# VH-VL binders against UPF0738 protein ABC2521, part 6

Target 1, 124 residues: UPF0738 protein ABC2521, of Shouchella clausii (q5wf04)
Amino acid sequence: MKQYKVSAIEVDEEASTVELEEEIDAQLAARLKPGKRVLVDSDQYAFIYILEDEEAFYAIRFEKNVWPALNEAHKLKTSYYVKLNEHTRLALVDMEEELVFLLENIRGNGNYGEAFEQAVNDAF

## First folded at step 14 (VH-VL)

Design v4 (from u4 with light chain S95L)
Fold by OpenDDE, look of step 17:
Structure v4 (fold): chain C 124 residues (1-124), chain A 124 residues (1-124), chain B 107 residues (1-107)
Amino acid sequence: as target 1 above (124 residues)
Amino acid sequence: QITLKESGPTLVKPKQTLTLTCTFSGFSLSTSGLGVGWIRQPPGKALEWLAVIYWYDSKLYSPSLKSRLTITKDTSKNQVVLTMTNMDPVDTATYYCARHTFSYKGSYEYFDYWGQGTLVTVSS
Amino acid sequence: EIVLTQSPGTLSLSPGERATLSCRASQSVDKSYLAWYQQKPGQAPRLLIYDASSRATGIPDRFSGSGSGTDFTLTISRLEPEDFAVYYCQQYHKLWTFGGGTKVEIK
């Protein structure tokens, strides 16, 4: 599965724009759709928004280095958009709702592992 | 051929911890889009989802039971383990493990293969 | 939490008849997250329909799903003896919930 790492999050009052370390080619960008799901990589300390086309999954990785910016967006309850390339912007549908639910699911009782839970608690 | 099978104690005393193991074949949890979930069914009643673990070390728990549940995986052994603490007679049910499928063709999710289930009775 | 209400609770029919099962959601559900399962006595549930209207692998074409929003329907065009069972609808919205089930029994 192709994974794209988030390089930065530009947080505005109503909307946050997610920047990627790698630009996605125009052909793929035109096919990509939001998967409407956020997963957790507790081993690598990342939140992962799933994208998809008709052939495969793709991942937008929010690693620990962008969690402060992600938390800022979260606090403001913004909408989320990812800049795939210069010409294509994609809405990360249900990103905030997924994140909220996931954060509540992570906290407490060591269900996700103590180290990861602590890291999440520290960041959010 | 895809198969799942639940194993563990069939009798648990109140306040004890239940540990169930799901052993599966025909697929791997290293494959993107696949996971394993636990669903239970009290005798003569409807189904209740408990937890799921994905191809990432990503988990979700039933909010009402989160404090009592832990789900883990051993990809190399094709096993998923569920622990449930502080068991009560109301937790008497048939416990199923099932393969969770995350499709990239439309963002649909479902449980497409199920184990035969194991009846767990909580009694003094 | 989205609650799924299935009706009727019990449906008594004869082989060869058409069965129509209803699943109503307490709020709108994306059809991609609506599934139907069949469960026979003493057996595990079996996936019938996903994405509200897509048949799972190996499921006969007499089974069909339809609906959107809050109202979904499972139809069995001509009941076979092996179709008498309990049917559950299931939705995903952040978490998984099941309906109470409809028992299709022989008249």
Scores: ipSAE 0.667, ipTM 0.907, lowest interface PAE 0.9, mean pLDDT 94
Fold by OpenDDE, look of step 14:
Structure v4 (fold): chain C 124 residues (1-124), chain A 124 residues (1-124), chain B 107 residues (1-107)
Amino acid sequence: as target 1 above (124 residues)
Amino acid sequence: QITLKESGPTLVKPKQTLTLTCTFSGFSLSTSGLGVGWIRQPPGKALEWLAVIYWYDSKLYSPSLKSRLTITKDTSKNQVVLTMTNMDPVDTATYYCARHTFSYKGSYEYFDYWGQGTLVTVSS
Amino acid sequence: EIVLTQSPGTLSLSPGERATLSCRASQSVDKSYLAWYQQKPGQAPRLLIYDASSRATGIPDRFSGSGSGTDFTLTISRLEPEDFAVYYCQQYHKLWTFGGGTKVEIK
């Protein structure tokens, strides 16, 4: 699975723009659709939004370094858009709803791993 | 050919911890879009989803039971383990593991292959 | 949490008859996340329908699913002896929930 790391999140009052470390080529960007799911990588401390085309899944990785910005967006309950390249932006449909559910699911007694849960609790 | 099989104790005392293992073949949890979930069914009652584990180390737990549940995987052994603490007679049920499918060919989520189930009785 | 209500609780029919099973959701469900399962006595559930109307691999065409929003239906056009079982609908929205089931029994 091809993975793209988030470099920054530009938080606005109603919409947040997700910036990637690398641009996605125009041809692929034109095919990508939101997968409407966020997964958890507790080993690498990341939230992962799933993108898809007709052939495969792709990952947008929100690693620990961008969690403060992600939390700011979360507190404002913004919509989310990822900048795939200079000419293409994609709505991360259900990003906030998925994040809310995951945060509630993670908070607990260590069933996601104590260290990870603590990190999440500290950030959000 | 895809198969799943549950193993573990069939009798548990109240307040003890249940540990069940799902051993599967015909697929791998390293494959994106696939996961393994646990669903239980009290005798003569309906089905209840408990937890699911995906690729990466992504997990989801039933909100009402997450404080008691832990799900883990060993991809190299094709095994998923579920632990449930503080068992009570009300937890008496047939416990199933099933393959979860998250498809990019239409964005559906369901359990397409099931183990035969194992009856766990909680009694003094 | 989305609650699925199945009706009727029990459906008594004879082989060859048409069976219509209802699944009503407490709120709107994306049809892509609606599935039906069959469970025969002493066996594990088997996937019948996904995406509300798509038959799983190996499922006879006498089984069909339909519906959208809050109302979904499983239809068995002509009941075979092996079709007498309990049927469950299932939806996904952040978590998985099942209906209470409909038992199709022989009259």
Scores: ipSAE 0.737, ipTM 0.922, lowest interface PAE 0.8, mean pLDDT 94
Fold by OpenDDE, fold request of step 16:
Structure v4 (fold): chain C 124 residues (1-124), chain A 124 residues (1-124), chain B 107 residues (1-107)
Amino acid sequence: as target 1 above (124 residues)
Amino acid sequence: QITLKESGPTLVKPKQTLTLTCTFSGFSLSTSGLGVGWIRQPPGKALEWLAVIYWYDSKLYSPSLKSRLTITKDTSKNQVVLTMTNMDPVDTATYYCARHTFSYKGSYEYFDYWGQGTLVTVSS
Amino acid sequence: EIVLTQSPGTLSLSPGERATLSCRASQSVDKSYLAWYQQKPGQAPRLLIYDASSRATGIPDRFSGSGSGTDFTLTISRLEPEDFAVYYCQQYHKLWTFGGGTKVEIK
């Protein structure tokens, strides 16, 4: 599965723009749709928004380095948009709702590992 | 051919911890879009989802039971383990493991293959 | 969480008759996340319908699903002897929930 790391999050009051370390080519960008799912990689300390086309899944990785910015967006309950390239942006549908659910699911009782849970608690 | 099979103790005393293992074949948890979940069913009652685990180390727990549940995987052995602490007679049920899939072809969410289930009785 | 209410609790019919099972959700459900399962005595559930109206592999065409929003229906056009079982609907919204089930029994 192709994975794209988030390099930065530009947070505004109503909408946050997610920047990627790598641009996505125009052909793929045109096919990508929101998967409306966020997964957790507790081993690598990442939240992963799933994108999809008709053939495969793709991952947008929110790693620990962008969690402070992600938390700012979360506090404001913004919408989220990922900049796939200079000409294409995609709404990360249900990102905030998924994140809220996951944060509640992660906290408590070491379900995701003590170290990971502590990191999440420190960031959010 | 896809198969799943539950194994573990069939009798547990109150306040003890239940450990169940799901051994599966015909698929891998390294495959995107696939997971293994646990669902239980008290005798003569309806089904209740407990937890699910995907690739990476992505987990989800039932909010009402997450304080008692831990789900882990060994991808190399095609095994998923569920632990449930502080067992009570009310937890007596048939416990199933099942393959979960969310397809990129339509974004579906269901359990398509199930183990035969194992009856766990909690009694002093 | 979304609660699924199935009705009736028990449906008594004869072979050859039409069975109509209802699943009502407490909130709107995306049809892509609505599934139906069949469970026979002493067996694990079997997936029947996904995406509210798509038959799983190997499922006879006498089984059909329909509905949207909060109201979903499973229909068995002509009951076969092997169709007498308990049927569950299931939805996904952040977590998975099942209905209470409808038992289709022989009259």
Scores: ipSAE 0.743, ipTM 0.921, lowest interface PAE 0.8, mean pLDDT 94
Fold by ESMFold2, fold request of step 16:
Structure v4 (fold): chain C 124 residues (1-124), chain A 124 residues (1-124), chain B 107 residues (1-107)
Amino acid sequence: as target 1 above (124 residues)
Amino acid sequence: QITLKESGPTLVKPKQTLTLTCTFSGFSLSTSGLGVGWIRQPPGKALEWLAVIYWYDSKLYSPSLKSRLTITKDTSKNQVVLTMTNMDPVDTATYYCARHTFSYKGSYEYFDYWGQGTLVTVSS
Amino acid sequence: EIVLTQSPGTLSLSPGERATLSCRASQSVDKSYLAWYQQKPGQAPRLLIYDASSRATGIPDRFSGSGSGTDFTLTISRLEPEDFAVYYCQQYHKLWTFGGGTKVEIK
């Protein structure tokens, strides 16, 4: 699965803009759709928003370095957009709802991994 | 050609830990978009989802049971393992594993292939 | 969590008759996440319908699904002997939940 790391999150009162380390070419950007799912990479300490076209899955990867900004967007309950390139932005539909549910599912008895759960509790 | 089969004890004493293994063939959890879930059905009652693990080692637990459940996989052996702690007579049920399919052509959520099920009785 | 209420609990009909099964959700459900399963006695569930109205592979045309929002319907246009079973609806909204089932039995 191709993954695109988040370099920064530009948090505003109503909307947050997700910046990527590498731009996505216009052809791919035009066919990408939001997958409306957030997954967890507990080994690498990341949240993964799924994007898709009709042939493959792609990932927007939120590693620990952006979790402070992610928590700020979460507290403000902003909408989320990812800047795919200079001319294309895509709504990350259901991002906040998925994150809220995941945070509650992670907390508990260590069944996501003890160190990962601690990192989530510390950041959120 | 796609098959799933549950294995594990059929009789468990109260307060013991149940361990069930799902062994499958005809697909791999290295394939994007696939997962394996566990669903149980108490005698004469409706189906209840327990947990799912995805191609990516991401997982999700039923909120009411998450403190008692752990799901893991071994992709090289085509196996998924569920453990459930502190078993009680009310946990007597047929336990199914089933393949979860996340469609590339939309965000459909369903279980398309099911194992035969294994009845687990919790009794002194 | 979204509760699915199926009605009727039992539907007693003869072969050749039309069966209409209802699934009502406690909140609006995205129809892309709505599925129907058939379960015969002593067997595992089988996927019938996904996306509220799309038939799974190998499912006969006599099965059809419809609905949106909170109200969904499974219709069996002409019951055959193998169709007497329990039917469950299922939805996804962060988690999977199933309805209580409708048993379709011979009158």
Scores: ipSAE 0.578, ipTM 0.859, lowest interface PAE 2.1, mean pLDDT 90
Fold by ESMFold2, look of step 15:
Structure v4 (fold): chain C 124 residues (1-124), chain A 124 residues (1-124), chain B 107 residues (1-107)
Amino acid sequence: as target 1 above (124 residues)
Amino acid sequence: QITLKESGPTLVKPKQTLTLTCTFSGFSLSTSGLGVGWIRQPPGKALEWLAVIYWYDSKLYSPSLKSRLTITKDTSKNQVVLTMTNMDPVDTATYYCARHTFSYKGSYEYFDYWGQGTLVTVSS
Amino acid sequence: EIVLTQSPGTLSLSPGERATLSCRASQSVDKSYLAWYQQKPGQAPRLLIYDASSRATGIPDRFSGSGSGTDFTLTISRLEPEDFAVYYCQQYHKLWTFGGGTKVEIK
């Protein structure tokens, strides 16, 4: 699965704009749809928002370096948009709802891995 | 041919820990879009989802049972293991493992192939 | 948590008759996350319908699903002897939940 790392999140009261380390070309950007699901990479300390087109899955990858900004967006309960390239933005539908549920599912015991759970509790 | 099969003890005493193994063939959890979940069915009652693990080491637990559950996988052996602590007679059920499938059409939350199930009885 | 209520609990019919099974959700459900399963005695559930109305591979066209919002229906247009079983609806909204089942039995 192709993954696109988040370089920064610009957090506003109404919406948060997710910026990527690399631009997504216009052909792919036009086909991408939100997958409405957030997954966890507990080994690499990342949250992953799923994107899809008619042929494959793709990922927007939120590594620990952006968790402070992600927590800010989470506390404000903003909508999320990803800037795919200069002209294309895509709503990350259900991002906050998925994150809220996932954070609660992680807390309370070590069944995601104790080190990972601790990192999540420290950041969020 | 896609198959899944549950294995583990059929009789467990109260307070003991249950460990069930799902061994599957015809697919791999290295393939994006796939997962394996555990669902149980008490005699004469409805199905209840317990946990799922995906092609990443991403996982999710039933919130009411998460403190008692751990799900892990060994992708090279095509195995998924469920551990459930502090068993009680109310946990007597047939336990199934089943394949979870994603669809890029936004319809990715169902179980398309099931194991035959294993009855676990919790009794003094 | 979304509760799925299936009705009737038992449906007694003869082969050749039409069966209509109801699944009602406690709050609105995205139809793309609504599925139906068939379970025969001593067997695991089998996926019949996904996306509320799409038949799974190998499922005969006498099975059809419909509905949206809180009300969903499974219809078996002409019951065959092999169709007498228990039927479950299932939804996903962060969690998978299943209905209590409708037993379709021979009259």
Scores: ipSAE 0.609, ipTM 0.869, lowest interface PAE 2.0, mean pLDDT 90

Design v4 (from u4 with light chain S95L)
Fold by OpenDDE, look of step 15:
Structure v4 (fold): chain C 124 residues (1-124), chain A 124 residues (1-124), chain B 107 residues (1-107)
Amino acid sequence: as target 1 above (124 residues)
Amino acid sequence: QITLKESGPTLVKPKQTLTLTCTFSGFSLSTSGLGVGWIRQPPGKALEWLAVIYWYDSKLYSPSLKSRLTITKDTSKNQVVLTMTNMDPVDTATYYCARHTFSYKGSYEYFDYWGQGTLVTVSS
Amino acid sequence: EIVLTQSPGTLSLSPGERATLSCRASQSVDKSYLAWYQQKPGQAPRLLIYDASSRATGIPDRFSGSGSGTDFTLTISRLEPEDFAVYYCQQYHKLWTFGGGTKVEIK
């Protein structure tokens, strides 16, 4: 599964733009669509937004270094968009709704792992 | 051939912790798009989803029961473990583990393969 | 949480008859996340329909699903003796919920 790390999140009042460490080639970018799901990598301390085409899943990784910015976006309840490359942006549909649900689900007696839960609580 | 099988105690005393293990074959939790969930069914009653774990160490719990539930996996052993604390007679049910499929071909989500289930009775 | 209400609770029919089962959601459900399961006595549920209208592998064509929004239907065109069972609808929206089930019993 190809994974793309988030390098930065530009937070605006209504919308947040997610920047990636590397660009996605034009052919793939044209096929990608939102998977509408956010998963958790508790081992590596990341939130994962799932992208997909007709052949595979792809991951947008929100690691700890961008959690402060992510939290700012979360507090503002912004929409989210990822810049796949210079020419293509993709809406991360249901990103906020998924994040809200996950944050609530993570809270509560460390069933996600105590260390991870603490890290999330510290950030959000 | 895909199979799942639940194992664990069939009798639990009130306030004790239930530990169930799902052993599966024919697929791996290292495969993107796959997960394993737990669903229970009280005698003569409907089905109730409890928790799911995905190919990441990503988990999701029933909001009403999350404080009592912990789900973990051992990918190398093809096992998923569910623990449920503070058991009560009302928790008497057949407990199923099932493969969850997160499909990129149309964005489907369902449980396509089920274990035979194990009846857990909570009684003094 | 989306609540699924199935009706009728029990459906008494004879082999060869048409069965129509209803699943109503408390709010709109994406059909991609609507599934039907069959559960025979003493057995685990079996996936019948996904994406509201797609038959799972190995499911006979006498089973069909339809609907959108808040109203979904499972139809068994001609009941076979092995079709007498309990049927559950299921939806996903952040979490998974099941209907109360419809028991299709022999008249």
Scores: ipSAE 0.725, ipTM 0.921, lowest interface PAE 0.8, mean pLDDT 94
Fold by OpenDDE, fold request of step 16:
Structure v4 (fold): chain C 124 residues (1-124), chain A 124 residues (1-124), chain B 107 residues (1-107)
Amino acid sequence: as target 1 above (124 residues)
Amino acid sequence: QITLKESGPTLVKPKQTLTLTCTFSGFSLSTSGLGVGWIRQPPGKALEWLAVIYWYDSKLYSPSLKSRLTITKDTSKNQVVLTMTNMDPVDTATYYCARHTFSYKGSYEYFDYWGQGTLVTVSS
Amino acid sequence: EIVLTQSPGTLSLSPGERATLSCRASQSVDKSYLAWYQQKPGQAPRLLIYDASSRATGIPDRFSGSGSGTDFTLTISRLEPEDFAVYYCQQYHKLWTFGGGTKVEIK
């Protein structure tokens, strides 16, 4: 699975723009659609938004370094858009809803790993 | 051929911890889009989802039961383990493990292959 | 949590007849997250329909699913003896929930 790390999140009142460390080529960007799922990587301390095309999954990784910005967006309950490249943006459909559910699922649940749970609780 | 099989005790006493193991073949939890979930069914009643584990170390728990549930995996052994603490007679049920498919070909969410289930009776 | 209500609770029919099963959701469900399962006595559930209307692999065409929003239907056009079982609908919205089931029994 190809993974793209989030480099920054530009938070606005209604919408947040997710910046990636690397651009996605135009051909792939044109095929990508939101997977509407966020997964948890408790080993690497990341929230993973799943993108997809007709052939495969792709990952947008929100690692610990961007959690402060992610929390700002979360507090405002913004929509999320990922900048795939200079000319293509994609809505991360259900990102906030998924995040809310996961945060609740993680809180008080050491089954995710105590250190990870603590890190999430500290950040959000 | 895809198969799943539940194993563990069929009788537990109240307040004891239930540990069930799901051993599967024909697929791997290292594959994106696949997970293994646990679903239980009290005798003569409907199905209740308990937990699911995906690739990475991503887990989800039933909100009402998460405090009692732990789901883990050993990808190399093709095994998923569910523990449930503080068992009560009301937890008497057939417990199933099933493959969860998160399809990129339409964003589907279903359980496409099931074990035969194991009846767990909680009784003094 | 989305609650799925299935009706009727029991459907008594004869082989060869048409069966219509209803699944109503307490709130709107994305059809891509609506599935149907068949469970025969003493067996595990088997996936029948996904995406509300797509038949799973190996499922005969006498089974069909339809619906959107809050109302979904499973139809068995012509009941075969092996079709007498309990049928469950299932939805996903952050978590998975199942309906209470409809038992299709022989008249």
Scores: ipSAE 0.732, ipTM 0.918, lowest interface PAE 0.9, mean pLDDT 94

